# Ledger of designs, part 1: VHH binders against p46559

No score or structure here was measured in a lab: all are predicted.

Target 1, 369 residues: p46559
Amino acid sequence: MTAIEKFFTEKSPDSEQVLLKVIELGIDFLGGEWKNVDKSQVNVSRVHGGQSNHMFHVTSSTSATPYLLRIHRQPPSQVFTDTVNLAIFSERGLGPKLYGFFEGGRMEEFLPSKTFDVNDVLVPENSRKIGAIFPLYHSINVPVSKSRRCVHLMREWLNGYESLGGGDYEILPTTVNYSDHPKSVSIKDLNHEIDNFEKWSTEIFEHTLVFSHNDLASTNILELNSTKELVLIDWEFGTYNWRGFDLAMHLSETAIDYRVPFPPGIKMNGDLIDNPPNIQIFCEAYVEADKKLKNRSPSDPTAEVKALIQECQFFWPLTNLFWALSAMKHSLLKFENGVDLDVQARDRLAVYFHLKPRSQKIYEELSKK
Positions, changes and structure headers below are counted from each chain's first letter, unless a header gives other numbers; antibody chains aren't numbered by Kabat.
F, E and O are the ipSAE of ESMFold2-Fast, ESMFold2 and OpenDDE, as the mean of both directions, binder to target and target to binder. V2 is 0.75 times the mean of E and O plus 0.25 times the DockQ between their complexes.
[cut] marks letters that were taken out.

## First folded at step 3 (VHH)

Design b13
Fold by OpenDDE, look of step 6:
Structure b13 (fold): chain B 369 residues (1-369), chain A 124 residues (1-124)
Amino acid sequence: as target 1 above (369 residues)
Amino acid sequence: QLQLVESGGGLVQPGGSLRLSCAASGFTFSDYYMAWVRQPHGKGLEYIATISDSGSYTYYSDSVKGRFTISRDNAKNTLYLQMNSLKPEDTAMYYCAKGSPYELLSTGYRFDYKGQGTQVTVSS
């Protein structure tokens, strides 16, 4: 725990120490009217959300600019990536403005908004809006490695799992009813799965590399109260990846409900996995928006949409393998995030093996072209 | 080992009051949001009150707002629920629940553990 995290977690938001500290931060990074703000004029309220941060809405009864104070709980590497991404988006007007950053936290624009939940993202019109906004983000050039990061992370987590003493992993689904999976998988088996998907993806989708969010769950989507526009947040996993992986990541998350009040804290919906209701609308919107953005001549939109759907379907199991491996490693570390990580790992592996044959078939078809 | 032990339940007449307690152990109590949930017989779990880690913020369901008060003593690792103006509809098993390190947006808090519960019965 950082010093600043300790400070803001051990003291009440209405404590004198916290009030003075947020004034200090206001002065330091925003200046202006914050110089004249008295502690009696300041209100600090905790903002709910953000699984990886402590968030506070800081306001005053004066003309001083309100701000969102984010105290990080993430590893330093993720903080760095998230901060850099936010800085770039801030300058391009694609997210909240970044007012400042410091060790262990940052100040950013507070956007009155609604955070989406799992029901919101299943609304067809919302799915259309989300699909339409992706091309804009995918068009951004970020000065980071252009290598696909998902493969590296999977291998890193698997190696970590092994280093922590992890062995063969038994697959016993809890919230899904798939049975077409192995009883157990070895580290060697999992490495083989990663290798295969890397090979397949490289051969048929290498031309689709874009800067990607890689974690667009419902809670990472804001709907602005004023304009009803959508803003994508939490870019801690922001890096280059295959377009289809990023899109499939979002679509796959629409089938997962994390709102279960008690363990396992996760519920996957097999019906939504097998028959995603909005994939057509989502892909149509993407294709249309992308064409407009790139000023492309009209081609056969039907064929393009079909191709994109296929691309998303290809990467769908890989998104589950990705998070399964994360969950496996962090489970050994006794990481607590409100979700039974073993249940998550097992269920996601079950989904992976259920959908993998479809991906293989897609590869076989596309590799012949 | 993590443990939550509820107490204070019982039989009370309509309009009466009860105070529930929850003794927490096996984790850093002051670092977590806590909540009371209840389950009427034959029904699902219902969130009724939540309190922040420091105790600065409290949230109530509409069904108990104005009648129930959630509080905590971090020095004693204890969660409380003061229940006033009890109604027959308040009859349920009451559970103390430990929050997860991360909150759920707009849908309430996620909890990763609950106690054995204490029965509250409101009847004339």
Scores: ipSAE 0.000, ipTM 0.257, lowest interface PAE 14.9, mean pLDDT 88
Fold by ESMFold2, look of step 6:
Structure b13 (fold): chain B 369 residues (1-369), chain A 124 residues (1-124)
Amino acid sequence: as target 1 above (369 residues)
Amino acid sequence: QLQLVESGGGLVQPGGSLRLSCAASGFTFSDYYMAWVRQPHGKGLEYIATISDSGSYTYYSDSVKGRFTISRDNAKNTLYLQMNSLKPEDTAMYYCAKGSPYELLSTGYRFDYKGQGTQVTVSS
């Protein structure tokens, strides 16, 4: 842990030391409006930050600008990526204002909001709003390399798994009821799976590259209290990628519940694994919003929606392989997040191999054109 | 300052129903997942149910699924457990527990604070 993380985790938010520290940060990054704030006028409260951050809402009884203090837990490269992406979207009015950053943390605008849960994303009205806002974020030109995709991170995880002494991976036992997968996979086999999907995706979907979130679980979606507009947060996996992966990631997460308080800490809903109830509504909203943003009228909106659904279905198994590889590596690192990472990896691999034939069929159909 | 006060326990016959309440104070109740756990006499703590900060999601152990319902009223800072079709094996001290906002979603077993408990006894 950094010194700043230790400071904020080992001390009470209402302690004199924390109160004085947040005043100091306010002075350093927001300026003179904080200079005359007394510790008796300050309130610091913990807020939900997920597994990547400790978060505190800092306010005062004065006119000084309140802020959200984010103290990072996550690996340094993901911290940098998340902060850069926040700054880029903040400058475009698409996220909270970034007030400043320092070693181990940052200060940003507090957005009075509701964080979505897994049920919220399935409400038809919410699914429409999520589908409609995705194209706005996808339209932003982010000044980073377009050559890095989800597959590069997947390769980094698989290489890391091997470097940590990992070898052939046994897919059984699983909690899902599939049998159309191999009993085990080698690192060579998994590299071939990544290479094949990259080849297919590049041949058919290279024109769909957008800057993607790559981790849009429900907890990364805020609904603003005042306007009911949505804001996407936590861009630590952000990179250029095929948009279908980004959309499929959001949709596939509706089948997965990480909030199970029992081992294995994850539950996959078999009824939803390849059949998200919201895919039609979500894709309709995406197509409509994308066309409005690009100032064009749909020539055949029904056909465009069907094509987008097919695009999501193509990428669906790749989203499961993505998290399987992460889980395999992080299990060897003894990363603890409340989930049995080997159960996650095994289930995700089983789902990947179960769904892959549909993606291959889609590739074959589209490549004939 | 932080307090969780359970109530509503008592003696009930098999097949009966009981509603537990937990009054919370000293923290922003609506920011936290909450849980019910129980301890049968002479045994360790057993997880029962968890509810999300908004109340939109609930999770139940297999031993109570279908019979118990967890709920919350964020305006009143109160957590509830409706227990139906009670069995003798449900006899235990029942505690409400405050989850960690940063770790409940990822650790499953971590709770910051647990109340004093209320006794539930199911016997003929």
Scores: ipSAE 0.000, ipTM 0.258, lowest interface PAE 11.0, mean pLDDT 84

## First folded at step 9 (VHH)

Design r1
Fold by OpenDDE, look of step 9:
Structure r1 (fold): chain B 369 residues (1-369), chain A 124 residues (1-124)
Amino acid sequence: as target 1 above (369 residues)
Amino acid sequence: QLQLVESGGGLVQPGGSLRLSCAASGFTFSDYYMAWVRQPHGKGLEYIATISDSGDYTYYSDSVKGRFTISRDNAKNTLYLQMNSLKPEDTAMYYCAKGSPYRLPSTGYRFDYKGQGTQVTVSS
């Protein structure tokens, strides 16, 4: 735990120390009216939502600019990536403004909004809106490496798992009932799985590389109170990737409920995994919005939508493998985020092996064309 | 007013059994996950069992798995904990807890209410 994290988590938001600290931050990064603010005029409230950071809404009874204070819990590398991405989006009007960053935290524009939950993202109209907004983000040219970061991360996590003393991993699903998986997987087995998907994806979908969010869970979607427009947040995994991976990442998350208030803190819905209800409307919206954005000639979107659905289906198991490997490593580090990481890893591996044959079939079909 | 009232605790010998009950009122019982937590004397709260709103899913800590069974009757607004093969290390105050959508980082749980508790003592 960083010093600043300790400071803001151990002290009450209404404590004199916290009030003076947020004034100091206001003066340092925003200036202006913050120079005249007294502690008696300041209000600090905890904002609930994100699993990976502490958030506080800082306001005053003056004309001083209110702000969101974020104290990070993520690794420095992720914080760096997230901050850079936020800065870029800030300048382009695609997210909250970045007011400042410091060691262990940052100051952002506070956006009055609703954070989506698992129910919100299952509403067909919301799924349509989310599908329609993706092309805008995917069209952004970000001056970072164009390499597929997901493969690199999977290998890093797996290596980390091994370095921490991890060995063969037993697959025992808890919240899903799939049985078409091996009893256990070795590190070698998992590397082989990564290699296969890298090969398949490179051969068939290399032309689909876009800047991707790679973690669009429900809690990373804000609906603005004023306009009802959606804003995507938490870009700590923002890198270039296959389009289908990013889209499948979101769709696969719609089948996962993190609202379980007690251990294991997670529940997966097999019915939603096998038959996602909104994949059609989501992909239709994506294709339509993308066509409009790129000023493409009107055409029958049916074939394009079908192709995009297939693309999402292909990458669906890979998104589960991605997070399974993360969970495996972090479990050994005793990382606490309100979810049993072993349960998550086992269930996601079960989902991966259940869906993998479909992806292989898609590869075989598309590789012949 | 929201209330959770635990009962069924007492003194039992090692290897014995107890059944705890929790009577819920003041909220729609069937809409919430429920849990049993326990606190040994001088120690922190420990999760032991969770049950979903409909009762379709149950989860157990390793310490009680195979010995304890959590169940619920939504028609009676009652939560149960069947405890078999009790051990001295099971001695604690047992609480019924109501699920909440809000996380409580200080405890690691997400509950907004718990009962007054019932004492379970396992001793020869």
Scores: ipSAE 0.207, ipTM 0.680, lowest interface PAE 1.4, mean pLDDT 91
Fold by ESMFold2, look of step 10:
Parts: C-alpha cells; sequence; structure tokens
Structure r1 (fold): chain B 369 residues (1-369), chain A 124 residues (1-124)
C-alpha cells in the first residue's frame, strides 16, 4: 500500500488532515478558486470506486469546482494505462475532464449521473444505447501497442497462478447446472485453451482490431443527469483487441449478479448465460451507428447484424476464461474484493467449456470461407 | 458526517456471550447492507457476518457460523451482533461496516466505511 493510499484509508474523510489535504490538492491543480476555502466549508464523501480505486467526491459550500478524487489500489503499472486512456478520452470530450494526476491518484470532473446496475443493462432501450455508443469509442486511434491483447493478460495471470504454487484446478462444485466440462484442468490444458483461441481469433477476426474497453460491466456506465447520454468509465483494461471480445464482455456481464451478499458475492444467472435477451437489439444498434459514423449506405443489414452476433457468440466463452484465470491467481493472493474468487473461477470455467463448442463450430464454418 | 459507533465489547470468559451494537448516523441506514468485521491484534481484517438492507439475507464466515447472529433494527438505525460460545480465538477489535447500495455494486457488495471499533477479549 502506497503512502497516499494509507493516508486516505486510515483517516476519516472528515478529519482535519484529509480536509486540509483536499484543499491543498484543489489549490495545486484547480488554482485560485480553492485558495480561500476553509476546512469547515469542505465535504468529502466516499463514492463507489469498484475494485481498483478508492473514490471521494470533494465539494465545498463555495463556488470552487468540485472534483472526484481517485486513490489507486493497484500497482503503478496498471494505473498508468487507466490514466493515459482517461487523458486521451478527456481531450476528445468522451469522458470526464482530467484535472490532474499525482503519484498514486488523480483528480477528475465529477459528472452528476446515475451509475447503471445489472437491471439497467437488461432494459432493451439501454442495451440499444450501449450498442450505439461502442462504435464511437472503437473508432478512436489510440497511440499504444496493437500487439498486446486480452490473451497476454490471461497468460500473465496463469503464469502468476503457477508461480504462486497453483496446479491442477478442480471445477466442481459449481452453482451453474452444466455437466459438459472436465472435472479438473491442468495449467498445460489452460495454456492450450488460450493458444487455440488466439489462433482462431487471429485467423478469422484480425481485421476487427479496435481499441477496446475489455471490462464494460454495468458500474462502468454512467448516464448523465443533464443529457441522459452515456459515458464509459474505468479504462484500466483498455487495449487493442478484437471488437467481438469487447462486445461479448459486456453481454456476458449481464449474466453476472454481483449484488448477491458475500459470501459468495457473485451468482451466474443461468437463464442469461447461453443467449442474452438483448443481443439482437444491441448488435443492430452497433451496426447502424458504425455505418452512420463511416458515412456508408447499408448493403445487407440483416446479414451484417447476423455476422456481428456470430462474432459476439464466438468470443463469449473467452470472456469467461479471462476472468476465471484472474480469479484463480487472485484467490492464491488472498485478494479481498467481496467475492468468493474460487466460486467465480469454478463457475466461469464451467461456462467456458459449455460454450466453447459453439465457438469452435463458428471458427470451422468461417475458416472454410 | 457519517458515523458508526460500536459498543458492547469487554472481557469475557471462554464459553460466555456478548452482544455488540453499532449506532449509525449520517446516512439512510435502511438502504445499505451492513457487516461485522474483526481484526485480531497484528492481523488483517476478517469478514464475519453480513446482513442485507431489509434483513432478509444473512451470511456468516465458517469461523463464527452457528455461534454468532447478526441482526438490525432499521427503526433505531442500529446493527447488532449476538456472540455466543465465545473462544479465545474470537479476541479482536470488532468493527461494523457500511456496504455500498445493493442496486449498484459491480464487484459484489463492498464496504466503504467502518467505525472505530469495540474490543472483545476472551480469556480466563
Amino acid sequence: as target 1 above (369 residues)
Amino acid sequence: QLQLVESGGGLVQPGGSLRLSCAASGFTFSDYYMAWVRQPHGKGLEYIATISDSGDYTYYSDSVKGRFTISRDNAKNTLYLQMNSLKPEDTAMYYCAKGSPYRLPSTGYRFDYKGQGTQVTVSS
């Protein structure tokens, strides 16, 4: 834990030390409007920050600009990517303004907004809006490596699991009702799964490479109070990747209920795992928005939507394998996030193997041309 | 601002009982999951019991299930922990903790504030 994280986690938000610190930050990064603010005029309240950040809404009873303070929970290497991505989107008007950053944290615009929950992303009109906004973000040329993909992080997690003494992983017991998976998997088996999907994806979908969010769960979607426009936040997993993974990650997350109290803190919704109810509306919105952005007339919109649905279905199991590998490693690290990580890993592995045959069939069909 | 005030700790013999209370203020208590978390001296925080906003769901760690009971009184803005059959291993600082709103969590329920704690010591 960094000194800055220790400061903000061990002290009360209303303590003199915290109030003086946030005034100091306001002066340093926002300037004169904070110079005359007294600690008695300041409010610091905790807000939802997910697993990667401690987040505070800093306001005053003056006209000084309020701000959102992010104190990072993660190692510096992970925080670098998120901050760079925010800066790029901020300059393009596609997210909160970045007011400043410092070792261990940053200050950004507070957007008066509603954070989506799992019920919001299941509403058909919201699925349409989310599908329509993805092409805007996917069209941005971000000046970072195009060779680092989701599979590289998956390999890092699996190697980390092995280095921590992990071995064969038992998939049972699960909370999902599938029987078409192995009882256990070896590290060699899991490396083979990653290698196969990388091969398939590169052969069929390399032309779909875009800068991707890779973690669009409901809580990373804000609906602005003033305009009802959607804003995507928390780009810490942002990389170039096959767009189908990005879309499938969002769709897959609609089957995951994190509102279940710990333990276990997670439940897979069996009714949604095989086919999310809004995939048609979502993909229709994506295709239409992408065509408008590129100023082209529709050729065969039914065929284009069908192809995008296949693309999402192909990547769906890979999104579950991605999080299973993360959960396996972080369970050995005793990482605390309010979720039973072994329940998550077992369920997601079961889902991966259940859905994988569909992905293999799609690969075989498309590789024949 | 937000306050969580724990009470009811003390010294007790093995096999004894204690009832902890947590008085909450500065937020709408009935909107939030609540938990009891303990910290043995020189060790990290351990989640021991969680209760939903309505009280309909309760969860316990293996170390305390069958011996401890979490409850809440939303009219009094108070969280409780009934601890029976206490063991020396239960010696710790006990904190109540406020969860995130049930409808918002992306990573399960996450506790975003804890009180100052109350000491429980179990020894002969």
Scores: ipSAE 0.000, ipTM 0.239, lowest interface PAE 11.3, mean pLDDT 83

## First folded at step 10 (VHH)

Design s2
Fold by ESMFold2, look of step 11:
Structure s2 (fold): chain B 369 residues (1-369), chain A 124 residues (1-124)
Amino acid sequence: as target 1 above (369 residues)
Amino acid sequence: QLQLVESGGGLVQPGGSLRLSCAASGFTFSDYYMAWVRQPHGKGLEYIATISDSGDWTYYSDSVKGRFTISRDNAKNTLYLQMNSLKPEDTAMYYCAKGSPYRLPSTGYRFDYKGQGTQVTVSS
């Protein structure tokens, strides 16, 4: 734990030390009216719901610009990625303003908003809005490496799992009822699964490379109170990637209920795992928005939607393997995020193996072209 | 006022069975996930079973899976734990716990209230 994290977690938000610290930050990064603010004029309140950060809404009774203070719990590499991506998309009106950053934290615009849950994303109008957003940020040229994909982070997690003493992993599903998976998988088996999907994806979908969010679960979608426009947040997993992974991640997460109390803090909805009700509307909205953005007239929009659905279905199991590997590593680190990470890993591995044959069939079908 | 009252504990031989009950009042019972937790003497709390608000979904820790059954009767505002094939290591104070719709502090505890408990002792 960094010194700044210790400071903000061990002291009350209304303590003199915290009030003086947030005034200091306001002066250093916002200047202006913060230099005239006294500690008696400051309010610091916790913002609920953050798993990767401690968040505080900082206001004053003056005209000084209020801000959201984010104190990181994430590893340094994810902090850097999230901050850079915030700045890039903020400049295009796609996220909160970035006011400043420092070792262990940052200051950003507070957006009065509703955070979506799994029910909100399945509302047809919301699903249409979400589908229409993806082409906007997929069109942005982000000046970072195009070679680092989701599979590289997956390998890092698997290597980390092994280095922490992890070995063969039993697949004992808890919240799903599948049995068409191996009883256990070795590290070698999992490396083979990653390598195989990387080969398939590169052979068939390399032309779909775009800068991707890679974690568009419902909790990363804000609806602004004033305009009802959607804002995407928490870009810590942003990389160039096959767009189908990005889309499949959103669709796959609609089957995951994180509102379940710990333990286990997670439940997979078996009815939604391979048949999300919103996939048609979502993909139609994507194709329509992409057409408008690129000023083109599709000659067969039904065929384009069908192909995009197939693309999502191909990547669906990979999104589950992605989080299974993360959960396996972080369970050994005793990382606590309100989710039983072994339940998550076991369920997601079961889902991965259940869905993989469809992806293999899609690969075989498309590689004939 | 919120109240959870556990009952049904006692002394039982290894291999025996007990049924615990938890009477709930002071909140809308059917709106909340419920759990059983236990505390062996001189040790920390162990979560052992969770049930959804409707009762259609359950979760069990590995230590009790296959031996214990959590259930609820929303009409009677009552939570149950059927404990079969009891072992000496099941000896503990057993508590009924109420879930919260919001995430709790980062310590990972997502139940926001527990009762005063009922003692279960497994010995010959």
Scores: ipSAE 0.019, ipTM 0.497, lowest interface PAE 6.0, mean pLDDT 85
Fold by OpenDDE, look of step 11:
Structure s2 (fold): chain B 369 residues (1-369), chain A 124 residues (1-124)
Amino acid sequence: as target 1 above (369 residues)
Amino acid sequence: QLQLVESGGGLVQPGGSLRLSCAASGFTFSDYYMAWVRQPHGKGLEYIATISDSGDWTYYSDSVKGRFTISRDNAKNTLYLQMNSLKPEDTAMYYCAKGSPYRLPSTGYRFDYKGQGTQVTVSS
């Protein structure tokens, strides 16, 4: 825990120390209006919804600019990536403004908004809106490595798992009822799975590389109160990837509920996994928005939508393998985030093996063309 | 005022059964996940069973799986724990806990309220 994290987590938001500290930050990063702010005029309130950071809404009864204070708890590498991405999006008007960053935290524009939950993203109109916003982000040229980072991360996590003493992993699903999975998988088996998907994806989808969010869970979507527009946040995993992987990541997350307040802290819905209700409307919206963005001539989108759905379906199991490997490694580190990582890993692996045959069939079909 | 009141604890022999109840008031009971937690003497809190707001989903720790059953009656604002095949290691203070709608990054699992507890002692 960093010093600043300790400071803001151990003290009450209404404590004098916290009030003076946020004034100091206001002065340092926002300007002279904060110089005239008295502690009695300041209000600090905890913002709920974020899972990876401590967030506080800082306001005053003066003309001083209110701001969102974010205190990080993520690893430095993720903080770096998230901050850089936020800075880029800030300049492009695609997210909250970045007011400043410091060791262990940052100051952002506070956006009066509703954070989506798992129910919100299942609303068809919301799914349409989300699908329509993706092309905008996917069109951005970000000055980072253009390599598909998901494969690297999977291998890194698996290596980490092994280095931490991890061995054969038993697959015992908890929240899903799939049985068409192996009893256990070895490190070698998992490497083979990664290799196969890398091969398949490279052969048939390499042309689809885009800057991707790679973690668009419901809680990473804000609906602005004023305009009802959606804003995507939490870009700690923002890297280039296959388009279908990013889209499938979101779609797969719509079947996962992290609102479980007690163990295991997660619940997957097998019905939604097997029959995602909004994949059609989501992909239709994507295709339409993409055409508009690229000034393409209006045409029948049917074939393109069908192809995109297939693309999402192909990558759906890979998203689960991705997070399963993460969970496997981090469970050994006793990482606590309100989710039983072993349960998550086992369930996601079960989902992976359940859906993998469909992906293989898609590969075989598309490879013949 | 939010209140959770546990009952049904007591002394039981190994292999015996108990049924705990938790009466909830002061909040919309049917809107929240509930859990049973226990604390053995000199040890920390242990989450042992979780139930969804509607009661359609349950989860158990490995320590109690197959022996304990969590259930709820939303019409009666009551949470239950049926404990079968009790063991000496099940001896603890048992609490019902109300789920919090908010997750704090610094905390793992989250309850915003728990009852005063009911003592369960398993001894020959």
Scores: ipSAE 0.517, ipTM 0.828, lowest interface PAE 0.8, mean pLDDT 92

## First folded at step 11 (VHH)

Design t5
Fold by ESMFold2, look of step 13:
Structure t5 (fold): chain B 369 residues (1-369), chain A 123 residues (1-123)
Amino acid sequence: as target 1 above (369 residues)
Amino acid sequence: QLQLVESGGGLVQPGGSLRLSCAASGFTFSDYYMAWVRQPHGKGLEYIATISDSGDWTYYSDSVKGRFTISRDNAKNTLYLQMNSLKPEDTAMYYCAKGTYVEGRTSYRFDYKGQGTQVTVSS
C-alpha cells in the first residue's frame, strides 16, 4: 500500500487530518475558491468505489468546486494508463472533468448518476443507447501504442502467474456445466491460445483497430441523473484493440453477475453465456451510429449488422480468457476484491474452451475470402 | 430485531446424516442470499454453502459438495442444510449467515449473528 492509500483508508473521513488534506488538495489543484474554506465547512463522504479505487465525495458549504477523490489500489502501470485515458477523454468532454492527479490518486468531477447493473444493460432501450455510444469512443485518436492490444496484458498476467510460482491450472470444479474443455491447462497451452487468437485476429480483423475500453461491464456505465445520457468510466484497460473484443466484452459480461455475496462473489448466468438476448439490437445501434458519425455512403445495413454479430461471436471466448488470466495471477497474490478468483478463473476457462470452436470456424470462413 | 436461530445439531456417527435449520426474523428473508458457515474448534470460519434469494442458485465449497444440500423455504423464513455422509472433519459450530453490505468493506458479504448449532461427528 502507498502512503496516500494508507492515509485515506486508516483515518476517518471526518477526522481533522483528512479535512485539512482535502482542503490542501483543493487549493493545490483547483485553486483560489478552496483557499477560503475552513475545515468546519468541509464534508468528506466515502463513495463505494468498487475493487480498484477508494473514492470520496468532497464538498463544502461554500461555492468551492466539489470533487471526487480517487485513491488507487491498482498497480502503477494501470494507474498511468487509467489517468492518461481519463485526461484524454476529459479534454474532449467525453467523461468526468479531470481536476488533478498525483502519486496514487486523482481528483475529478463528481457525476450525479445511476450505475448500471446486469439487468439495466438488458433493457432494450439501454442496450440501444450503449450500442450507439461505442462508435463515439471508438472514433477518438488516442496517442498511445497501437501494437499492444488486449493480448499484451494477457501475456503480462500469464507471465506474472508463472513468476509467482504458478503451474498447470486445474479447470474443475466449475459452476458452469460444460464438459468440452480440458481438465487442466499448462502455461505453454495458454501461451499457445493467446498466440493463436492474436494470429487469427490480426489476419482477419486488423482493419477494425480502434481505441477500446476493454472492460465495459455494467458497473462502468453511468446514466446521468440530469440528462439520462450514458458515460463510460474506468478506462484502466484502455488500449487500441480489435473493436470486436470491446463489443464482445460488453455482451459477454451480461452473463456475469457480481452482486453475489462473497463467497463466491460471482455468478455465471448459463442461459446468457453463448448468446445474450440483446446482441441484435446492440449491433444494429452500433452500425447505425457509426454510419452517422462517419457520414458514410449508403450500404447494406442488414449485412453489416450480421457481420458485426459474427465479429462479436469471434471475440467472445477471448474476453473470458482475458479475465481468466487476470484471476489466475491475482489469486496467487491473494488479492481481495470480493470475488473468489479461482471460481472466476475456472468458470471462464471452461467458457473459453466451450466457445473457441465457434471462433475457429469463423476464422476459417473469413480467411477464405 | 434481526435474529438468526440455528438448530438441528448433535452427535452423529461417521457416515450419518443431520438436517440443520435456521429460523430468520426481523428482516424480509426472501430478499437476501443466505449461507451456511462453520467454525471448527480453534480454527477459522469456513463458508460452506450459499443459496440465492429465490433458491434457484446454489454454491458449495469443495469440502462439502455432493454431500451437503442447502435449501430454503421463503414462506416459513427458514434456511436448511441437509448433511449426508458426515465425516469427523465436519465437526464444527454451524452458523447461518445473511447477505449484507458491511460498512467499511469493499464488497457484498455474508454476516452471521446467531449462537450457532454444534455438529459433532465421532465414532
Scores: ipSAE 0.225, ipTM 0.690, lowest interface PAE 3.9, mean pLDDT 87
Fold by OpenDDE, look of step 13:
Structure t5 (fold): chain B 369 residues (1-369), chain A 123 residues (1-123)
Amino acid sequence: as target 1 above (369 residues)
Amino acid sequence: QLQLVESGGGLVQPGGSLRLSCAASGFTFSDYYMAWVRQPHGKGLEYIATISDSGDWTYYSDSVKGRFTISRDNAKNTLYLQMNSLKPEDTAMYYCAKGTYVEGRTSYRFDYKGQGTQVTVSS
């Protein structure tokens, strides 16, 4: 725990110490009217919704610019990535403004908005909107490695799992009812799965590399109160990846409900996994928006949409493998985030093996062309 | 005022059965996930069963899976726990717990639990 995290977690938001600290931050990074703000004029309120950060909305009864104070909980590497991405987006007007960053935290523009939940992202119109904004983000050129970071992370997590003493992993689904999975998988087996998908993806979809969010769950989508426009947040996993992986990541998350206040803290919907209701409208919106963005002439999008759906379907199981491996490692670290990580890992592995044959079939079909 | 009142606990022999009830009031019962939690003497709190707001989904810990059944009657604002094949290790204070609002990926467990009902399994 950083000193600043300790400071903000052990003290009440209305404590004098916190009030003075947020004034100090306001002065240092925003200046202006913050220089004239008295502690009696300041309000600090806790903002909920994230697992990896402590967030506070800082306001005053003056004309001083309000801001979101973020105190980090995630590893420094993720903080770095997220902050760099936020800075880039800030300059380009694609997200909240970054006012400043410091050791263990940062100050951001507060955007009056609604954070989406699992129900919101299942609304067809919202799915359309989400699909339509993806091309904008995918068009961004970020000066980072163009390598597929997802493969690296999967291997890293698996190695971490092994290093922590992890062995063969038993697959016992809890919230899904799939049975077409092995009883157990070894580290070797999982490495083989990663290798196969890397091979398939490289051979078929290497031309689709884009800067990707790679974690677009419902909670990472803001709907602005004023304009109803959507803003994507939490770019801690932001890196280049196959387009289909990023899109499938979002779609796969629409089938997962984390609004379970008790163990296991997660519930997957097999029906939504097998038959995602909005994949068509989502992909249609993507294709249309992409064409517009690239100033392409209007044409029949049918073939392109079909191809994109297939691409998403191909990557769908890989997104589950990705998070399964994460969950496996972090479960050994006794990481507590309100979700039973073993349940999540097992269920995601079950989903992976259930959907894998479809991906293989897609590869085989596309490799013949 | 929010209230959860557990009942149905008692002394039972190993292999016996008990049915616990929890009467809920002071909130819209049907809008919340509910859970049973237990606390053995000198030990920490253990979540053992979860049920969705509508009752259409349940989850059990490995320790009670196959033996306990959680259910609810939203019309009666009542939560139930049917306990079969009871073991000495099931001896604990049993609490009914109200789920809180869950935002995003952050799960807040419960914001209220009852006074509990004692279950003792002994020969």
Scores: ipSAE 0.465, ipTM 0.796, lowest interface PAE 1.0, mean pLDDT 92

